# Ledger of designs, part 17: VHH binders against q9y6x5

Target 1, 379 residues: q9y6x5
Amino acid sequence: LPPKLLLVSFDGFRADYLKNYEFPHLQNFIKEGVLVEHVKNVFITKTFPNHYSIVTGLYEESHGIVANSMYDAVTKKHFSDSNDKDPFWWNEAVPIWVTNQLQENRSSAAAMWPGTDVPIHDTISSYFMNYNSSVSFEERLNNITMWLNNSNPPVTFATLYWEEPDASGHKYGPEDKENMSRVLKKIDDLIGDLVQRLKMLGLWENLNVIITSDHGMTQCSQDRLINLDSCIDHSYYTLIDLSPVAAILPKINRTEVYNKLKNCSPHMNVYLKEDIPNRFYYQHNDRIQPIILVADEGWTIVLNESSQKLGDHGYDNSLPSMHPFLAAHGPAFHKGYKHSTINIVDIYPMMCHILGLKPHPNNGTFGHTKCLLVDQWCI

## First folded at step 15 (VHH)

Design ug4
Fold by OpenDDE, look of step 15:
Structure ug4 (fold): chain B 379 residues (1-379), chain A 121 residues (1-121)
Amino acid sequence: as target 1 above (379 residues)
Amino acid sequence: EVQLVESGGGVVQPGRSLRLSCAASGFTFSRYAMHWVRQAPGKGLEWIGNIYHDDSTYYNPSLKSLVTISRDDSTNTLYLQMNSLRAEDTAIYYCARHIWGEARTSAFDYWGKGTLVTVSS
C-alpha cells in the first residue's frame, strides 16, 4: 500500500501550552509517536504564510504568501482572508498536495487548509472543502477520513485545519488561564476524536499523522500600544498590513515616510525593504512593501480608530511565544521519541520523503528530521 | 466611536433591484476597505464582497453577476447595488470594516446592525 499522510493544524497552538496545560489525548498520541517541542516558524509569524511554508518548505519571500494581507503594486491586486482564491498569489510555489496529486494512482484531500480550495498551477485537490468557519471539526474529520478510506485513486495526502486555539488566543490572551484551559481542553478532545475515528476505521496503524500549528500567541495589553497616527499623517502612505508587522506603501517620498516613522516608538523597528534583516528571509519579493514596521513582542501597532485584541502573533520568529510544536504518529515515525527543535520549512522535505515524492527546491533540511523517522539513521 | 449604519432594506418583489447604503462615522473612512455580508434565515454568514481604498472590488463568485459595491468617500458611505433579486436573497445585510492581518478568525472589527431585505411575491 502506498504511504499515506494526514497533516493536521490547530491554528495558534503555542508550543509551551504542552508544558502548562494537560493534554491527555495529545500526550497519548505523542507517547506512541514523536514530539518536536519547538518549531521555529517563518517570518512573519502569520497564518497564511506559515501554513504555506509547511507545505512548500519555502520562506515567505520565496513562496510569495508574505502576509495575511497583501498588495501587489504592479497588478494592483489585494489579498486578504476574504479574498484568497486568486491563483496569482499562490502560483509562486508548488504545494505538496499538487505534487502528490500529479503522481500516478494518487490523490489529495483537504479540509480548509490555506490554499487548498484554489487551483494552483492549474491543479486543485481532488477532494476539498471550501473554507467555512461554521463547519464543525467533526464534519471536517468525517470528510477527510472518508476520503482517506474510500477514494480511488487513493488519497495519500490529506490536510485538516482548525481555527483554535488561535481565535480564543486573540480574544482572551494566552495568559488567561481560565478561558484558555477550557479552549485547550476542547482541542485535546478533538485530538481524541481524531484518534478514535482513525482507530474505528482501521486507519490508525497505517496512516501517518502529523499534528502541528503555524504559530504561537503572545499577550497584548492596552498599555503597550504604538499609534502610527501620532507619527505620520495617513495621507502620506497606504497601509497594507498593520500589526505586529505593518506594511507601509508610501504616497510621498519613501525617505520622508521613513524619517517620520523611524523614531515613532522605541518598541518598534522600522526597516526599509533593503535593510530588512537577512535572518528573516523576508526581502526578495515584490509583494513586500517598501517599508515595514516590526513591533516588539507584546506591543501592538494601532491607528486612532483601531480595535485591539488581548493576544496576537506575527512577531519575530525567534521568539519562543511564536513557536508551535509538532507531533507525529504512524509507521514512518519512531515511538516515544522527543526532539528539541526544527524549522517549520523542514517539515516539507520530511513529508516528501514519507510519501516518496521528489521535493521541489526548498529551504528545508531533511537532516533535521531524520531522527524522527524509522528508516533513517540518526546520529 | 466607530459606527456603521445600514439602510435601504425592505420588502421587494422578485426580479427587482435594490440599493443598500452604509453610513460610516467615527473613523477615517477613506483608508479602510469595507465589506458586505449577509445572513439568511437559519443560515450562516455569507460574504458578498468588498471594496478597497483604491476602489478595487472583489465579489463572491456566486453573487458576482448580481451585485455591485461602490463607495463615496466624500460622504463616508458604502453602497451595495443588487439586481434581479430572488427569494433566496432574503437576508439581513451587514456592512463591516476591514481589519488588516487577520486570517481564519475575523476579517472585520466593526459591524453595523444590519438591514433586512425580504424578497417576496
Scores: ipSAE 0.782, ipTM 0.900, lowest interface PAE 0.7, mean pLDDT 95
Fold by OpenDDE, fold request of step 21:
Structure ug4 (fold): chain B 379 residues (1-379), chain A 121 residues (1-121)
Amino acid sequence: as target 1 above (379 residues)
Amino acid sequence: EVQLVESGGGVVQPGRSLRLSCAASGFTFSRYAMHWVRQAPGKGLEWIGNIYHDDSTYYNPSLKSLVTISRDDSTNTLYLQMNSLRAEDTAIYYCARHIWGEARTSAFDYWGKGTLVTVSS
């Protein structure tokens, strides 16, 4: 039988939540499998880019999903959460569910994972749910497990996405122990439901399951604001994305716009596109705007009429507060093994290996995950 | 203070047209993308479409043929033209201001109180 893999994402699950809160179900999952304590995600540390990096193994500049809000100056197209269905934005890479279907006589399934309800390279997931935030976790889980258990050709790769604790992190801030404890308890219960469902269906012993996230969350405050309107008139530029990484499209000379912004705040770095630090791997794409602003951790870039959140993400991907975790269980993984750190792009070649797929060119390093796998030698 | 006020709703017969308006105040309207959403009785929020600062528009594919979104920056007004209305178009209609950089949480930071549209023979 071909190996099967279920990839689960809880959006905005910061890695250190595991140390600061109780997760009985997740801890049991980890005890019977493996844990990577920190996953270094890609810059910018936002939802769409990082989820696409997980399933492509590519930096954002390479797969083309460079933000949650994008603008392409050549085609004059816009991308956002509300209008993410145009294949134009996704076609710069090949996600693993497409590879899975094209390389073998297999099917893929998806419940709400970014990009899975879009035909990419004229291929869409064999089974998928259109994104709808009102659909319960239970219904998503029921569909995924039904497809895993009863499909022809068989579903060998599946994705499951859930919006928490990201939404709550934004609302309450990660330092709100009372509210976040309640939210994280619910997530742990959902993990319990997942495990129970798999056991009931007889999938638990044979299915490889990865539980991970795309990014963490940092605490924001009304005392840590950077107001762009105090530095530059809105008539001089178009705002493509705002906080914590602002994307600036100048309406006047780029140098003039840069000069107005470069000293706007000591808590914000201003980069011309060609001067973006190499370590971000965030330069070689036309969808990256001519000027980007990067706020320091916990600082929020605002306009005069902006709303405020108590938590946010998107900051430097070297910050621990931005890092998610990875846990896994199944025949491909060791039992009771913990690993310190991997890169988020390393997940793709690992998943390809598990599924017996030839990976597309990617930025991941298979060697970083060898210690997690029973069929590999650990150095 | 940011304010959005919808108007133009009411009772209309099937097959008729209706134009809704949204009056915006308290912010620089011209630099924001704006959205229309609706909520039918007993159903969840449904995205209708949006319009960007450059007048580019995007629509829900299920509604594209029946709706047109436009804006007038000189009067800070957003419009929703609806044609060939059906009973299933009965809902409260909201205008909402776009928020940058959000995904799978809330695409809007402000919205109005809504205007009720009832399509009935």
Scores: ipSAE 0.911, ipTM 0.959, lowest interface PAE 0.5, mean pLDDT 96
Fold by ESMFold2, fold request of step 16:
Structure ug4 (fold): chain B 379 residues (1-379), chain A 121 residues (1-121)
Amino acid sequence: as target 1 above (379 residues)
Amino acid sequence: EVQLVESGGGVVQPGRSLRLSCAASGFTFSRYAMHWVRQAPGKGLEWIGNIYHDDSTYYNPSLKSLVTISRDDSTNTLYLQMNSLRAEDTAIYYCARHIWGEARTSAFDYWGKGTLVTVSS
């Protein structure tokens, strides 16, 4: 029988929350499995791009989901959270659940992982939930476990997505110990429920489970605002995305727009597309706009308004505050092993290995994850 | 201060058409995508659709043939045209302002107070 894998994301789970807050259930999970203390994610450090990087092994410029807000000048199409279902946006890559369910005698299941309710390359997850934020974690878990137990052909790859602690991290900021302790306690209880449910259904011993996240969170403040309207007339450009990485489509000469913005704030870097640092791997896609503005950590780009958020993400992917963690348990993984860091794109070839799938061309390095796996020589 | 005020609700017979308006003030309306959302009695929020600054529109697939969203940037007004109304279209209808770059969290930073539409024979 091929191995089975459940991939779980708790959105916005900053790696150092593990050191700074109590997680009895997650720590028990780690104790019996593996931990990667920091996962270096991809730029920009936003939800849709990084969730797609996990399941494709590709940088954002290569998989085409380059932000949570996008515009395509050729087709005149817009992308956002509310209109994210057009396969046009997702079809520049093949996510692992598509590859998995096209194998003989296999299916894939999904509880709200970004993209799993889209027919990517005319293939939608074999079992899925349409995204609906009102659906409880318990209901998502019940559907996933039902599909893992009762499907023919069997579900061998499943995904599960939860919106916290990201939503609360934006609302309170990661430095609000009182509120974040309460939020993270609830998250740990959900992890406990997950493990207990898998044990009760007889799945725990033979199912590989990865618990990870897409990005971290940094503290914001009303004292750290960058007002674009003080630097440039809003009629000179179309705003495609705002903060902390703004995407600017000039309506006048691009060089004139750049010159008006370049000295707007010492806490913001302004890049022409061709000048975006190579280490971001964020240049070679038409969906990346001609000018991007990258705020320093903890700074918020605004349009002559106050900001309602006390925490944010999307910043430079070298920042430790932007990094999630990865924990895993199951027959494929060692017990009690801790690893310092991997790249988020490395998760895809590791998952393909666990499932016995031939990976598509990708940016991950299988060698970075070998030490996590019982069937590999760690060198 | 940002304000969104819906109007045009009321009691309407099945099969008729209705146009709702949302008057916007306190911000540069022409820069923002705007949304319509409704809540039927005893149900959760249902996204109807949106319209971008360039008049591009996107709709909830279940409602696509029944509604049209438009905007008039010269009057800072968002519109929802509803045709062939049915009893199930009875709801409070809200307009909401788009927030850039959010996913799987609140997609709107400002809401109107809503306008009630009752479809009754």
Scores: ipSAE 0.828, ipTM 0.926, lowest interface PAE 0.8, mean pLDDT 94

Design wg6
Fold by OpenDDE, look of step 15:
Structure wg6 (fold): chain B 379 residues (1-379), chain A 127 residues (1-127)
Amino acid sequence: as target 1 above (379 residues)
Amino acid sequence: QVQLVESGGGLVQPGGSLRLSCVASGFTFSGSDFSAIGWFRQAPGKEREGLSDIYGSSESFTSYSDSVKGRFTISRDNAKNTVYLQMNSLKPEDTAVYYCAAGEYIRGSDHWTYDYWGQGTQVTVSS
């Protein structure tokens, strides 16, 4: 039987939640599998970019999903959470489910993972759910497990996405112990449901399961605001994305806009596109705007309107608060093994290996995950 | 198709209490973990402000603005598809039109949005 892999994402699950809260189901999952304590994600640390990096092994500049909100100056197209269906945005890379789908006697399934309900390179998952936040985890899980169990050709790769703890993280902030405890307990219960469902269907022993996330969450405050309107008139630029990384499209001379912004706040770095630090791998794409503003951890870029978000993400990908975790279980993985850190782009070549797929060129390093796998030598 | 109807507003003395109700039709917020009903208010000459919201399909999660925390309590009756705002220790500065709104969290938006609004109910706190 061909190997099978289920990739699960709980959006915004900060790595250190595992240390600060109780997860009996997830800990049991980890005990019987592997844990990577910290996953360094890609810059910017947002949902669409990082989820696409997981399944392509590419930095954002390479796969072309450079933010949750994007603008292409040539085509004048916009990308957003409400406008993500145009293959134009996704076709700069080939995600793993497409690669898998094109293999003989294999199919892919998806429950609301970013990009899975879009034909990419004229290929769409054989089984998928259109994104709808109103659909319960149970229904998503039931569909995914049904497809994994009964499909022909067999589903050998599946994705499952859930919006928590990100949604609540934004509302409460990650430091709200009372509310976040309740939220995270629910997440753990969902993991319990997942495991139980797989066991009931007889999938647990043979299915490889990865549980991970795209980013963490940092605490924000009304005391840490950067008001752009205090620095520059709104008529001088178009805002493509706002916080914590603002994407600025100048309507006047770029240098003038830059000069007005460069000293706007001591808690914000302003970069011309060509001066964006190399470590971000966030330069070589036309969808990156001429000027970007990067707020310091916990600072929020605002206009005149107020924001009530108490948690946010998108900051420097070197910040621990931005890092998610990775846990895995299945025949491909060791039992009771913990690893300190990997890069999020490393997940792709690992998944390709597990599935026996030839990976497309990517930025991941297979060597970083070797110790997780039973068929590899770990030095 | 979505309709929100507020009730329970009126005139009350400082220190008094009111209970607002919001009946939702065409929108079942208890069916989704990412659907919310919220209370807002707008005083004369001021911008609309969020006060409280409630979400969750089984377990309820609530939030409050600092301005009403400790005085206002949001709750829901799933069977009636109704959300309540118990307002205690009312102050003159609480005088406003109060609105309920329905919304949801959407992947990649990084914020809760409210798309449907009631007509509002007047709350006046005065001696």
Scores: ipSAE 0.909, ipTM 0.954, lowest interface PAE 0.5, mean pLDDT 96
Fold by ESMFold2, fold request of step 16:
Structure wg6 (fold): chain B 379 residues (1-379), chain A 127 residues (1-127)
Amino acid sequence: as target 1 above (379 residues)
Amino acid sequence: QVQLVESGGGLVQPGGSLRLSCVASGFTFSGSDFSAIGWFRQAPGKEREGLSDIYGSSESFTSYSDSVKGRFTISRDNAKNTVYLQMNSLKPEDTAVYYCAAGEYIRGSDHWTYDYWGQGTQVTVSS
C-alpha cells in the first residue's frame, strides 16, 4: 500500500491546553502514537504564515507569507484573510501537496487548509474545497475520507483544517476556564469522531495522521492597549497590519517615523527592518515592511479605539503561550512515545520522509523528528 | 438578503425587565459553528457597545460584556431562527437603541466580524 498521510490542524490550539483541560479522545490518540509537547513555531505567530511553514518547512521570510495582512510595493498587491487567492503571494515556495501530486500515481486532497484552493505554480490540490467557514467539520471529514477511499490516482496526502479553538480563543481568552472547557470538549469530541470514522472505513491502521496547530493564544485585556494615534498622525504612514505585530510603511522619512514611534509605549518594541532580531528569521523579504512594532505578550495595538478581543496571538515565538503541540498516529510512528519539542519547520522534512518525497530546500532538520519514527535510529 | 429585525423594546421602570427578539432571515446561524448573532447598544452621544453574542451549531456558546454579565441572558430558538436578549435589573444607564447583528469567523481574521445589522429597537429605562 502506498504511504498515506492526513495532516490535521485545529487552529490556535495552545500546547498547555493538554495539561489544563481534559481530552479523553486526544489522549487515547496520543497513547497509541506520539506526542510532541511543544512545537516552536515561526515569527510572526499568525495563522497563514505558520500553516504555510508547516507545509514548506520554511521561515516566513523564505516562503513569502509573512503575515495575515501584507502589501507588496512592487506590484501594489494586497493580501488579507478575505483576499488570499492570488497565486502571486504563495509562489515563493512549493508546498508539500504540490510536490506530492506531481509524483507518478499520486494525488492530494484538502479541506480548508490555507493555500489549498489556490493554484500555486499553476497547480491546485487535486481535490479541494473552496474556503467557507460555514462548512461543518463532519462535511470536511466526509469529503477527505471519500477522497482517500475512492480516488484514482490515489490520494496519498490530505489536509484538514478547523477554525477552533482559535475562534473561541479570541472571544474568551485562554484564561476563561469555564467557556474554554466547553469549547475544548467539543474539539475533543470531533477528534473522537475523526478516529471513529477512520476506523469504520478501514483507514485507521494504514493511514498516518498528524494532529497539530499553528500557534497558541494569550490573554488580552482592555487595560493593556497601545494607542498608536497618541504617538503618530495617520498621514505619516500606511498601516499594513496592526496587532500584535504592526507593519508600518512610512509615507515620510523613515527615520522620522521611527523616532515618533520608538517611545510610544514601554510595552512595544519598535524595529527598523535591519534591526529585527536575527532569531526571528524575519528580515529578508520585500513583503516585510520598513518598520515593525512588536507588542509585549497580552498587549494590543489599537487606533484610538477599544478592542473586544480577549485572546490573541502573533507575538514573539519564544513565548510558550504561542506554541502549539503535535500528535501523530500511524504505521510510521512509534506507540506511546512523548517528545519535548521540535521546530514547526521540522514537520515538513518529516512528512516528506513518511511519503517518500524529496524535500525542497528548507529550514527544517530531519534529525529533530527521527525519534518519532519507527524506521529511524533515535539519537 | 440577510435581514435582522429587532423587537421588544419600550419604556421600563428601573429594576424592571424586558426581552428583546432578533428574527433572522437569509441567515441560518444553527447550520454553522462560526456564525453568530450579537446584541449591541448605542446611547445618545456615546459609541456603540457590544453586549453579548451566541454562536455554535448544535451546542450554544455565549459571551457577555462586564457591563451586563449577570443581568442579561442571551438565548436562541433554532426552529424560529430567533435570538433573544433577556434583560433583568434594568438601570437608567441601560437606556439606548439596541441592535442585533450577524457575524462570522473566518480563518486568519483573528476576530469575529459583524457585517449585517438590524435597524434597532429603543429601550428607555426611567421612572
Scores: ipSAE 0.833, ipTM 0.926, lowest interface PAE 0.7, mean pLDDT 93
Fold by OpenDDE, fold request of step 16:
Structure wg6 (fold): chain B 379 residues (1-379), chain A 127 residues (1-127)
Amino acid sequence: as target 1 above (379 residues)
Amino acid sequence: QVQLVESGGGLVQPGGSLRLSCVASGFTFSGSDFSAIGWFRQAPGKEREGLSDIYGSSESFTSYSDSVKGRFTISRDNAKNTVYLQMNSLKPEDTAVYYCAAGEYIRGSDHWTYDYWGQGTQVTVSS
């Protein structure tokens, strides 16, 4: 039987939640599988970019999803959380479900994973759900497991996406122990439901399952605001993305805009596009705007000193608060093995290996995940 | 299609209490973990501000602005598709038109978006 892989994402699941809260179901999952304690995600640490990095193995500059909000000056197109279905934005890379589906006697399935309801390179997942946040986890899980179990050609790769704990993280902040404990308990229960469903269908022992996330969450405060209006008139630029990484499209001379912003706050770094630090791998794409502003951890960039967020993400990808985790279970993975860190782009070549797919050129390093896999030598 | 109807506003003395109701039709807030009903208010000459919201399908989650924490309580009746705002210890500063709104969270967002609004109900706190 061809290998099968289910990739599950709980949006905004910060890695250290595992240390600070109880996850009976997830811990049981880990006990019988593997854990990567910290996954260094890609900059910027946002939802669409990082989810696409997971399934492409590429930095954001390479796969072209460089933010949750994007603007292309040539076509004058906009990308946003409510406008993400234009293949124009996704076609700079080939996600793993497309690669998988184009193989003989294989198909892919998806429930709410970013990009899966869009034809990419004129290929859309054989089975998919149009994005709708109102669809329950149960319904998503039921569809995915049905497809995994009953499809012809067989579904060998599937994705499942859930919006928590990100939604609540934004609302409460990650330091709200009372509310976040309840949120995270629900997530653990959903993991329990997932495992139970797989066992009921007889998939558990043969299906490889990865549970991961795209980014973490940091605590924000009304006391940590950066007001751009205090530094520059709004008429001088167009805001493409705001916080914590602002994308600035100047309406006047770029240098003038830069000079007005460069000393705006001691808690914000201002970069011309060409001066963006190399470690971010966030430079070589036309969709990155001429100027970006990067707020320090926990600081929020605002225009009118108003923010309702108590938690946010998108910050420097070296910050532990931005890091998710990865857990996995199945025939491809060891049991009871823990690993300290990998890069989020390393997941792609690992998944390709598990599925027997030839990976597209990517930024991942297969060697970083070898110790997780039973068929590999671990040094 | 989606309609929200507020009620329960009125004139009250400082220190008094009011209970606002928001009846939703065409929108089932308890049907999704990512559907919310929120209360907002707008005072004359001031910007609209969010006060409280409630979301969650089975278990409810609530949030409050600092301005109303400890004084206001949001709750819901799923069977009636109604959300309530119990307002205690009212102050003159609480005088405003109060609105309920229905919204949702979507992936890639950093906030809950409210797209549907009621007509509002006047709350006046005065001696």
Scores: ipSAE 0.925, ipTM 0.963, lowest interface PAE 0.4, mean pLDDT 96

